# VHH binders against Uncharacterized protein YDL144C: the designs that were tried, part 38

Target 1, 356 residues: Uncharacterized protein YDL144C, of Saccharomyces cerevisiae (q07589)
Amino acid sequence: MSRILVIGAGGVGVITALSLWLKKESDVSLVVRSDYDRVLKHGYTIESCDYGRLEGWRPHHIYSSVEDAASAADNQGYNYIVVTTKNIIDGPVNSRVSNIIRPVLEKNKELHGPQLTTHILLVQNGIDIEKEIWAEFPREQYRYTVLSGIQLIGSTKIGSGHISQVGQDHLSCGAFDPQDAAAIQAANDFVRMYSNEGQNFVEFDPRVRYSRWKKLLYNAAINTSTALVGLDVPRCLEFGVNKKSTEIEVFHPAMREIIAIAASEGIIIEEEFITMFTEITRKKVFKPSMCVDCEKGQLMELEVILGNPIRIAKRNGVATPTLSILYNLLVLVQAKLKERKGLLKFDEKTATLVDE
Key: E = the ipSAE of ESMFold2; O = the ipSAE of OpenDDE; V2 = 0.75 times the mean of E and O plus 0.25 times the DockQ between their complexes.

## First folded at step 21 (VHH; framework vhh_gefurulimab)

Design y6 (from w4 with K104W W105K; at its last look DockQ between E and O 0.92; V2 from the best seeds 0.85)
Fold by OpenDDE, look of step 21:
Structure y6 (fold): chain B 356 residues (1-356), chain A 121 residues (1-121)
Amino acid sequence: as target 1 above (356 residues)
Amino acid sequence: EVQLVESGGGLVKPGGSLRLSCAASGFTFSDYVAAWFRQAPGKEREFVSAISSGGRTVYVDSVKGRFTISRDNAKNSLYLQMNSLRAEDTAVYYCAAKNPKTYWKHQWDYWGQGTLVTVSS
């Protein structure tokens, strides 16, 4: 039986753990940082469109930290680490994915050495998110694979130990390295272990980077723009000049730049997706994730959604006038959020950022 | 031996046209994504256009409506029809090919030596 550690106990993480638990093919551990005491005492209250209402639910194991989870790994270690936290490169150092997973990788190495391969599933947005892990953990010293999870779900933590899922869980899982046989197998195995027939939608993704670029059409254009202005997508569209300027002058140009960047590295995304991503949200009154994060005073996944694509663009000589403006404005928004959170300090007397 | 060989470059007046060709050999070109890059004097290399094995095309905005990328898989050839040429199009043009199986890597697998296009009055 696979031992799976889920890191991140938000709406996505809890539902992920629940899905695995319900399938009964895995030993499921969940790291619960902020709500640990509550969850330990009372379990989760979950209102799920996929699984109904659950009261007092707990996975097989609950831990207050990744370190605690690692220490409790016993002789079996963990086969899978599922990371559902936001990928915030410009956030606190301790929040980096490589640092988050390090305790488990080290423990697995200690226990089993080369006999245990740890499969790291990143259920996160953005492009090049795997690079950090590959850079920080040499394959000569560590045995692991990195898997991509692209999830579409409507799930939110609405209180301590309370989860509301209003959108069906759709997960696409694949190997970041399409030539890594072990990663491919691990992804397929996860799809099996995660799939609850009739409840969630789960599929293997043979083109992970393509899929991530494709999703960036939406995230880099629509998610970022809405975050800047604090509006839902329909309002963004309707409030534009002649009800067209947002689509024609912001969304589409941004998406085309993403297509060009992807193409510059040999990934050809169909132009039809520009229209598709605009139309699927045209009549849906909702705020995308970055917008919600911003409103809640939470840091955004800015670098993995815009920063990394722009870096690739610069490397390959692709002009990104629209994305660059979006990025540089959002950098300021992000900085504002950081300042509010005490992560940045500005000295008004000198009008300078205080270097820590 | 794997080779990409560009041809068709030359001197042309503004508003003129050129057709570049790239001949591939030593690998199954039809399975690869192909692209054109260019490097102007004193500038960094920049992406121009790409075409999938199935014929789907992508262009940067600066060449849209003026350039057309195409391929003939039977001839293992890539083409770039350049119309309405401008002075800013002056560059060495390179063809490149990328294996779809390694699409997650940033590097293109094969490059040509380039062909010079000069647009001048």
Scores: ipSAE 0.910, ipTM 0.975, lowest interface PAE 0.4, mean pLDDT 95
Fold by ESMFold2, look of step 21:
Structure y6 (fold): chain B 356 residues (1-356), chain A 121 residues (1-121)
Amino acid sequence: as target 1 above (356 residues)
Amino acid sequence: EVQLVESGGGLVKPGGSLRLSCAASGFTFSDYVAAWFRQAPGKEREFVSAISSGGRTVYVDSVKGRFTISRDNAKNSLYLQMNSLRAEDTAVYYCAAKNPKTYWKHQWDYWGQGTLVTVSS
């Protein structure tokens, strides 16, 4: 039975743990931070469009930290590490994915040496999110694979130990290195362990990087724009000049820039997806995830969604006038969020940052 | 051995036209994404246009409507028709090819040596 550690107990992480638990094919552990005592004593209350209402639910194990989860592995370790935290590469150092997963990788190595391959599934938005893992964990020292999870789900934490899922779970899982047979097998195994027939939709993704660039049309143009202004998509469209300027002057140009950047990397995204992403969201009165994160006072996944593609564009000589304006304005929004959280301090008497 | 060989560069007046060719050999060109990049004097290399194995095209905005990328898989060839040329189009133009199965890497697999295009009165 596969031993799976889910890291991150937000709306996505809890439903991920629940889906695995319900399938009854894995031993499911969940790292719970602020809600640990509440969940230990009372379990989760879950209201799920996929699974119904649950009271007092827990996965097989819960831990208050990744360090505790790694220590509790004793002589068995974990087969999968499922990372559902937001990927905030411009955030605190201890929130870096490599630092989050390191205790488990070190413990698995100590217990098993090269015999256990650790499968790291990144259920996170953005492009180039796997690069940190490959850079930080040399293959001659660590035995692992890196898997991509693209999850479309409407699930949020609405209170301590309380999860509301109003959007059906769709998960696409694949290998970042499509030539790694172990990674491909691990991704297919995860699809099987996660699938609850008739209740969720789960598929293997043979073209992970294409799929992430395609999703980036939405994320880099729409998710970012809604976060900047605090509006759902229909309001962004209806409030535009002549009810047209948002899509014509913001969404579509940003998406065309993403298509050009992807093409400069040899990934050809079909132009018809520009219209598709605009139209499928036109009538959905629902705030995208980055907008929700900003409203909750949480840092945004700004660098993996906009920063990374812009850096690729600079390397390949692709002009990004629309993406660059969005990025630079959102950098200010991110700084505002950091200031509120005490991660950035401004001295109003000198008009300068305190901790430069 | 793998080769990409560009030809068709030269001196042309502003407003003029040139057609660049790239002959591919030593690999199954029809399976690859192909692209043109260019490098102006004193500048970094920049992306111009790409074409998928199935013929779908992408252009940067600065060349849309003026440049047309095409391929002839039977002849293992890539083309760039350049119309309404401007001084800023002066550059060495490079042909590149990438196996879509290695798209997880940032690098293009094969590059040509380049062909010089000079747009000057």
Scores: ipSAE 0.735, ipTM 0.921, lowest interface PAE 1.2, mean pLDDT 91
ESMFold2 (binder alone), look of step 21: mean pLDDT 89; pTM 0.897

## First folded at step 22 (VHH; framework vhh_gefurulimab)

Design z1 (from y2 with K104R; at its last look DockQ between E and O 0.85; V2 from the best seeds 0.86)
Fold by OpenDDE, look of step 22:
Structure z1 (fold): chain B 356 residues (1-356), chain A 121 residues (1-121)
Amino acid sequence: as target 1 above (356 residues)
Amino acid sequence: EVQLVESGGGLVKPGGSLRLSCAASGFTFSDYVAAWFRQAPGKEREFVSAISSGGRTVYVDSVKGRFTISRDNAKNSLYLQMNSLRAEDTAVYYCAAKNPKTYRYHQWDYWGQGTLVTVSS
């Protein structure tokens, strides 16, 4: 039986753990930081459109930290690490994905050496997120694969130990390296272990790079713009000049630039998705995730959604006038958030950043 | 031996037209994504256009409506029809091919030697 560690106990993480648990094909561990005591004592209350209402639910194992999960007395290593936290590379050092998973990878290495391959599933937004892992963990020393998870789900933590899922879980899972046979197999195995027929939707993704670029049409254009202005998508559209300028001058140009960047590396995204992503939420009054994060004073996934694409654009000689403006303005917004959180210090007497 | 060979470059007046060709050999061209890049004097190489194996196309904004990328898989050839040429289109044009099944995200598998296009009055 596969032993799976889920890291990130938000709405997405808890439902992920629940789905795996319900399938009964894996030993499921969940890292719960802030709500550990409550969850330990009372379990989760889950209101799920996929699975109904659950009271007092717990996975097989709960840990207060990744370190605790790694050092557990009965720990025989983990086959999978599922990361559901937001990817914020410019955030606190301890929040970097490589640092989050390090205790488990080290423990696996210690316990099993080359006999255990750890499969790291990144259920995160953005492009080039796998590169951090490959850079930090040399393959000569560590045995692992990196898998992509693209999840569409409406799930939120609405209280301590309380989860509300109002949108069906759709997960696409594949190998970042399309030539990695072990990763491909691991992704397929995960799809099997995750799939609850009639409840969630799970599929293998044979084109991970394509899928991530495609999703960036929405995230790089609409998620970022809404975050910048603090508006829901319908208001962004209606408040535009003649009710057209937001779509014509911001959303579409941004999406076209993403398409061009993808194309510059040989990934061809259909232009029809521009219209699709524009229309999908035109009449739905909601704020995208990045906008919500910003409003809550949480750091945004800015670098993986805009920073990395722009870096690729620069490397490949693709002009990105729209994305560049969005990115540079949001960098300032991100800095503002960092300052409020004490992650950035500005000396007003000298009008300079305080050197760490 | 794998080869991409560009042709069709030359001197043209502003507003004029040129058709570039790229002949592929030594590999199964029909399975590859193909693209045009260009490099102006003193500038970095820039992406211009790409075409999938199935014929889907992408253009950068600066050439949209003026350039048309196409391919003939039977002839192992890639084309770039350039209309309404401008001075800023002056560059060495390169064809490239990439296997869509490989992990080389930022690298094209094969490159041509380039053909010079000069747009001048």
Scores: ipSAE 0.916, ipTM 0.974, lowest interface PAE 0.4, mean pLDDT 95
Fold by ESMFold2, look of step 22:
Structure z1 (fold): chain B 356 residues (1-356), chain A 121 residues (1-121)
Amino acid sequence: as target 1 above (356 residues)
Amino acid sequence: EVQLVESGGGLVKPGGSLRLSCAASGFTFSDYVAAWFRQAPGKEREFVSAISSGGRTVYVDSVKGRFTISRDNAKNSLYLQMNSLRAEDTAVYYCAAKNPKTYRYHQWDYWGQGTLVTVSS
């Protein structure tokens, strides 16, 4: 039976742990930080469109930190590490995925050497998110695979130990290296362990890079624009000049730039998806995730959604006028959020940023 | 051995047309995404256009409507029809191919040696 550690107890992480737990094919551990005492004593209250209402629910194990979870792995370790946290590479050092997973990887190595392969599943937005893992943990020193989880779910923590899932879970899971047989097997095994037939939707993804670039059409154009202005998608579309300027002058140009960047990397995305992503959100009066994060005062996944594709564009000579404007304005929004969180200081006497 | 060989470059007046060809050998070209890149004197190489194995195309905005990428898988050939040429299109044009079923970060698997296109009066 696979031993699975889920890191991140937001709406996504808790439903991930629940889905695995319900299948009864894995031993599920969850890292629960701020809600640890509440969940330990009373369990979760979950209102799920997939699974109904649950009271007092806990996975098989809960821990208050990744370090505690790793320590509890004594002579067994974890087969999977499922990372559901936001990937804020411009944030604090402790928020970097490599630092988050290091205690578990080091413990598995100490316990098993090469005998236990650790499967690292990144359920996070963006592109090139796996590159830091390969750079930080050389394959000759560590035994692991890196898997991609592309998740579409409407799940939110609405209070201490209280999760509301109003959007059905759709997960696509695949190997970042499509020629790594162990990773392919691990991804297929995860699909089986996560799938609750008739309740959720999960599939193996044979083309992870294509899927992530395709999702960027929405994320880089719409998720970012709504976050910048604090509006849901229908309002962005209806408030535009002649009810047209937002899609014609912002959404579509940004999406065309992503398509060109992907093509410069050998990934061909069909132009018809521009219209598809614009239209499927036109009548859904809710704010996308980046907009919600910004309104909650939380840092945005800005670098993996916009920064990384723009850096690729510069390397390949692809013009990104629309994406660059969005990115540079959102860098200011991110700095404002960092200042409010104490991660950035501005000296009003000198009108300069404090480097201390 | 694997080769990509461009041809068809030359001197052309502004507003003129030119057709580039790229002959592929030593690999199964029909399985690959193919592309044209270009490098103007003193500038970095830049992406121009790509075409999937199934014929779907992508162009950068500066050439859209003027350039047409195409392929003939039976002849292992890639083409770039360039119309309404401008001085800014002056560059060495490179053919490239990439297997979409494997991955290499930020690089293409095979490159040609390039063919020079000069647009001047």
Scores: ipSAE 0.812, ipTM 0.943, lowest interface PAE 0.9, mean pLDDT 92
ESMFold2 (binder alone), look of step 22: mean pLDDT 89; pTM 0.906

Design z2 (from y4 with W105Y; at its last look DockQ between E and O 0.88; V2 from the best seeds 0.87)
Fold by ESMFold2, look of step 22:
Structure z2 (fold): chain B 356 residues (1-356), chain A 121 residues (1-121)
Amino acid sequence: as target 1 above (356 residues)
Amino acid sequence: EVQLVESGGGLVKPGGSLRLSCAASGFTFSDYVAAWFRQAPGKEREFVSAISSGGRTVYVDSVKGRFTISRDNAKNSLYLQMNSLRAEDTAVYYCAAKNPKTYRYHAWDYWGQGTLVTVSS
């Protein structure tokens, strides 16, 4: 039975753990932070459009930290690490994915040496998110694969130990390296362990890089723009000059730049997706995830969504006038959020950042 | 064994046209994404245009409407029709090919040696 550790106990992580638990093909552990004591004592209350109402629910194991999950006395290692946290590479060092997962990789190695392959599933936005893992864990020293999870779900934590899922779960899971047979098998196995026929939708993704670049059309153009101005998509479109300037002067140019960057990397995205992504949320009076994160005072996934594509564009000589303006303004928004959190300190007497 | 050989470069006046060719050999060209890059002397390499194995095309804004990329898989050839040429188009033009089924960070599998295009009065 596969032992699976889910890291991140927000709306996405809890539903991920629930879906795996319901299938009854895996041993499910969840890392729960601030809600640990309450979930330990009372379990979760879950209101799910996919799975119905559950009360007092717990996965097979819960832990207050990744370190505790890795060091538990009865720990036999984990076959899968499922990371559902936001990927904030310009944030605190302890929030870096490599640092989050390191205790598990070290423990697996201690317990099993080369006999256990750890499958790291990144359920996170952006492109090049797997590079940190490969850079930080030499394959001569660690046995692992890296898998991609693209999830569309409307699930939120609405109180301590209380999850509301109002949007149906759709997960696409695949291998970042399409030539890695072990990763391909692990992704297909995860699809099987996650699938609850008639209740959710999960599929194998044979072209992970294409899928992530395609989703970036929405994320780099729309998710970012709404976060910058604090507006839902319909308002952004309707408030534009002549109700047109936002899509014609901001969304479409940004998406065309992403298509050109992807092409400079050998990934061809069809231009028809520009219209498709512009239209899918035109009538949805809800704020996209980056806008919501910003309003909650949380750091944004700015670098994996905008920074990484812009760095690729610079390397390949692709002009990004629209993306660069969005990025540099959002860097200021991110700095404001960091200052609020105490991660930056500005000395108003000298008008300079304080080096610590 | 593997080769990409560009031809068709030369001197042309502003507003003129030029057609570049790239002949591929030693691999299954029809399975690859193909592209043109260019590099002016003393400047960075920059992407110009790409075409999928199925014929879908992408252009950078600066050449859109002036340049047309095409391929002939039966002849293992890639083309770039360049119209309305400007001084800023002066560069060595390189063809490149990439297997879309492999995973390589920021790398194209094969490159040509380049053909010089000079746009000057």
Scores: ipSAE 0.806, ipTM 0.940, lowest interface PAE 0.9, mean pLDDT 92
Fold by OpenDDE, look of step 22:
Structure z2 (fold): chain B 356 residues (1-356), chain A 121 residues (1-121)
Amino acid sequence: as target 1 above (356 residues)
Amino acid sequence: EVQLVESGGGLVKPGGSLRLSCAASGFTFSDYVAAWFRQAPGKEREFVSAISSGGRTVYVDSVKGRFTISRDNAKNSLYLQMNSLRAEDTAVYYCAAKNPKTYRYHAWDYWGQGTLVTVSS
């Protein structure tokens, strides 16, 4: 039986763990930080459109930290690490994905050496997120694969140990490296272990790079813009000049730039998705995740959604006038959030950043 | 031996037209994504247009409505029809091909040697 560690106990993480648990093909561990005591004592209350209402639910194992999960007395290593935390590379150092998973990878290496391949599933937004892992963990020293998870779900933590899922879980899982046979197999295995027929939707993704670029049409254009202005998508559209300027001057140009960047590396995204992503929430009063994060004073997934695409654009000589403005303004917003959190210090006497 | 060979470059007046060709050999061209890049004097190379194996096309905004990328898989050829040429279109134009099944995200598999297009009055 595969041992799976889920890291990130938000709405997405808990439902992910639940899905795996319900399938009964995995030993499921969940890292619960802030709500550990509550969950340990009372379990989760889950209101799920996929699975109904659950009271007092727990996975097979709960840990207060990744370190504890790694150091558990009966720990024989983990086959999968599922990361559901937001990817914020410019956040605190200890929040970087490579640092989050390091204790488990080290333990696996210690326990099993080359006999155990650890499959790292990144259920995260953005592009080039796998590169951090590859850079930090040399393959000659560590045996692992990196898998892509793209999840569409409406799930939120609404209280301590309380999860509300109002949108069906759709997960696409594949190998970041399309030539990695082990990764491909691991992704297919995960799809099997995750699939609950009639409740969630899960599929293998044979073209992970394509899928991530496609999703960036929405995230790079609409998520970012709404975050800047603090508006839901319908208001962004209706409040535009003649009710058209937001779509014509911001959303579409941004999406076209993403398409151009993808194309510059040989990934062809269909233009029809511009219309699709524009229309999908045109009449739904909804604030995208980045907008919500910003309003809650949480750091945004800025670098993986805009920073990395723009860096690729620069390397390949693709002009990104719209994305560049969005990015540079959001960098300032992100800095503001960092300052409020004490992650960035500004000396007003000298009008300079304080060097740490 | 794998080769991409561009042709069709030359001197043209502003508002004029040129048609570039790229002849592929030594590999199964029809399975590849193909693209045009260009490099102006003193500038970095820039992406211009791409076409999938199935014929889906992408253009950068600066050439939309003026340039048309096409391919003939039977002839292992890539084309770029350039209309309404401008001075800023002056560059060496390169054709490239990429296998969509490989992990090389930022690298194209094959490149031509380039053909010079000069737009000048």
Scores: ipSAE 0.917, ipTM 0.975, lowest interface PAE 0.4, mean pLDDT 95
ESMFold2 (binder alone), look of step 22: mean pLDDT 90; pTM 0.910

Design z3 (from y2 with Q107A; at its last look DockQ between E and O 0.86; V2 from the best seeds 0.86)
Fold by OpenDDE, look of step 22:
Structure z3 (fold): chain B 356 residues (1-356), chain A 121 residues (1-121)
Amino acid sequence: as target 1 above (356 residues)
Amino acid sequence: EVQLVESGGGLVKPGGSLRLSCAASGFTFSDYVAAWFRQAPGKEREFVSAISSGGRTVYVDSVKGRFTISRDNAKNSLYLQMNSLRAEDTAVYYCAAKNPKTYKYHAWDYWGQGTLVTVSS
């Protein structure tokens, strides 16, 4: 039986763990940081459109930290690490994905050496997120694969140990490296272990790079813009000049730039998705995730959604006037959030950042 | 031997037209994504346009409505029809091909030697 560690106990993480648990093909562990004591004592209350109402639910194992999960007395290593935390490279060092997973990878290496391949599933937004892992963990020393998870789900933590899922879980899972046979197999195995017929939707993704670029049409254009202005999508559209300027001057140009960047590396995204992503929330009063994060004073996934695409654009000689403005303004917003959290210090006497 | 060979470059007046060709040999061109890049004097190489094996096209904004990328798989050829040429279009134009089944991030598998396009009054 596969041992799976889920890291991130938000709405997405808990439902992910639940799905795996319900399938009964995996030993499921969940890292629960802030709500550990409550969950340990009372379990989760889950209101799920996929699975109904659950009271007092727990996975097979819960841990207060990744370190605890790694050092657990009966721990024989983990086959999968599922990361559901937000990817914020410019956040605290300890929040980097490579640092988050390091204790488990080290333990696996110690326990099993080359006999165990750890499959790292990144259920995260953005592009080039796998590069951090490849850079930090040499393959000569560590045995692992990196898998892509693209999840569409409406799930939120609404209280301590309380999860509300109002949107069906759709997961696409594949190998970041399409030539990695082990990764491909691991992704397919995960799809099987995750699939609950009639409840969630899960599929293998043979085009991970394509899928991530495609999703960036929405995230790079709409998530970023809404975050910047603090408005839901319908208001962004209606408040535009003649009710058209937001779509014509911001959303579409941003999406076209993403398409151009993808094309510059040989990935062709259909133009029809511009219309599709524009229309999908036109009449739905909804604030995208990045907007919500910003309003809650949480750091945004800015670098993986805009920073990395822009860096690729620069390398390949693709002009990104719209994305560049969005990015540079949001960098300032991100800095503001960091300052409020004490992650940046600004000396007003010298008008300079304090070097730590 | 794998080769991409560009042709059709030359001197043209502003507002004029040129048609570039790229002849592929030594590999199954029809399975590849193909693209045009260009490099102006003193500038970095920039992406211009791409076409999938199935014929879907992408253009950068600066050439939309003026340039048309096309391919003839039977002839192992890539084309770039350039209309309404401007001085800023002056560059060496390169064709490139990439296997969509391989994982190489930004790297294209094959490049041509380039053909010079000069737009000048």
Scores: ipSAE 0.920, ipTM 0.976, lowest interface PAE 0.4, mean pLDDT 95
Fold by ESMFold2, look of step 22:
Structure z3 (fold): chain B 356 residues (1-356), chain A 121 residues (1-121)
Amino acid sequence: as target 1 above (356 residues)
Amino acid sequence: EVQLVESGGGLVKPGGSLRLSCAASGFTFSDYVAAWFRQAPGKEREFVSAISSGGRTVYVDSVKGRFTISRDNAKNSLYLQMNSLRAEDTAVYYCAAKNPKTYKYHAWDYWGQGTLVTVSS
């Protein structure tokens, strides 16, 4: 029975733990920070379109920190680490994925050496999100694989220990390295352990890079634009000049730039997806995740969604006029959010940023 | 023994046409994504166009409608038909190939030596 540690107890992480727990094929641990005492005493209340209503639910184990979870796995370790946190690589250093998972990898290495391979599943947005892990954990010193999770789920924390899932869970799971047989097997095993037939939809993704670049059409064009202006998608489309300028002058050019960048990396995305992604939320009054994060005063996943593709474009000589304007304006929005959170300080007497 | 060899460059007047060829050898070309890049004097190399093994194409906006990428897998060859040429198309053009199933960050597997295209009155 696989031992799985889920990191991040938001709407996504809790439903991830619940789906694994319901399948009864894994030993499920969840890291719960601010809600730890409440969940320990009373469990979760979950209202799920997939699973119905649950009260007093807990996974097999809960911990208040990753460090505690690693210590509790003294002689056994974890087979999977599932990271469901937002990936804010320009945020605090302790929030970097490599630092979050390090206690588990160090403990597994100390206790098991080469006998335990740890499968790290990144359920996070963006491109090139796995590179930090390979850079920080040399393969000659650590036994692990890196897996990609692309998830569409409408699940939110609506109160302490209370989760509302109104959108059915769809998870695509695959290996970042398509030639790593162990990673491919681990991804297929995870699909099996996560799948609750008739209740959720889970699939193996044989082409992770293609899938992530394709999703970036929506994220780099629409998620970013809505976050910049604080509007849902239908309003962005209807408020445009002649009800057309947003899609013609912003969304479509940004998506064409992503397609060109992907192609410069050898990944061919069908142009027909530009129309599909433009239309998929045209009549749905909701704000995409980056817009919601900004409204909550939370940092955005700006670098993995927009910064990384722009850096690739610069390396490969692909023009990105639309993406670059969006990025540079959103860098200012991100700095505003950091200032409000105390992560940046501006000295109004000198009109300069304080470097400390 | 793996090679990509470009040919067909030369001097042409604005508004003219050229057809570039790239001959592949030493690998199974039909399994690869193929592309053209170019580098003008004093500028960084830039992506121009790519074609999948199945024939799906992508172009940068500056060449769309004027350039046509194509491939002949039986001849292990990649082509770039360039029409309505402009002075700003002057560059060395490079052929590249990448196995879409390999996991190599930001790298094309094979590159040609380049062929010079000069667009001048």
Scores: ipSAE 0.793, ipTM 0.938, lowest interface PAE 1.0, mean pLDDT 91
ESMFold2 (binder alone), look of step 22: mean pLDDT 89; pTM 0.903

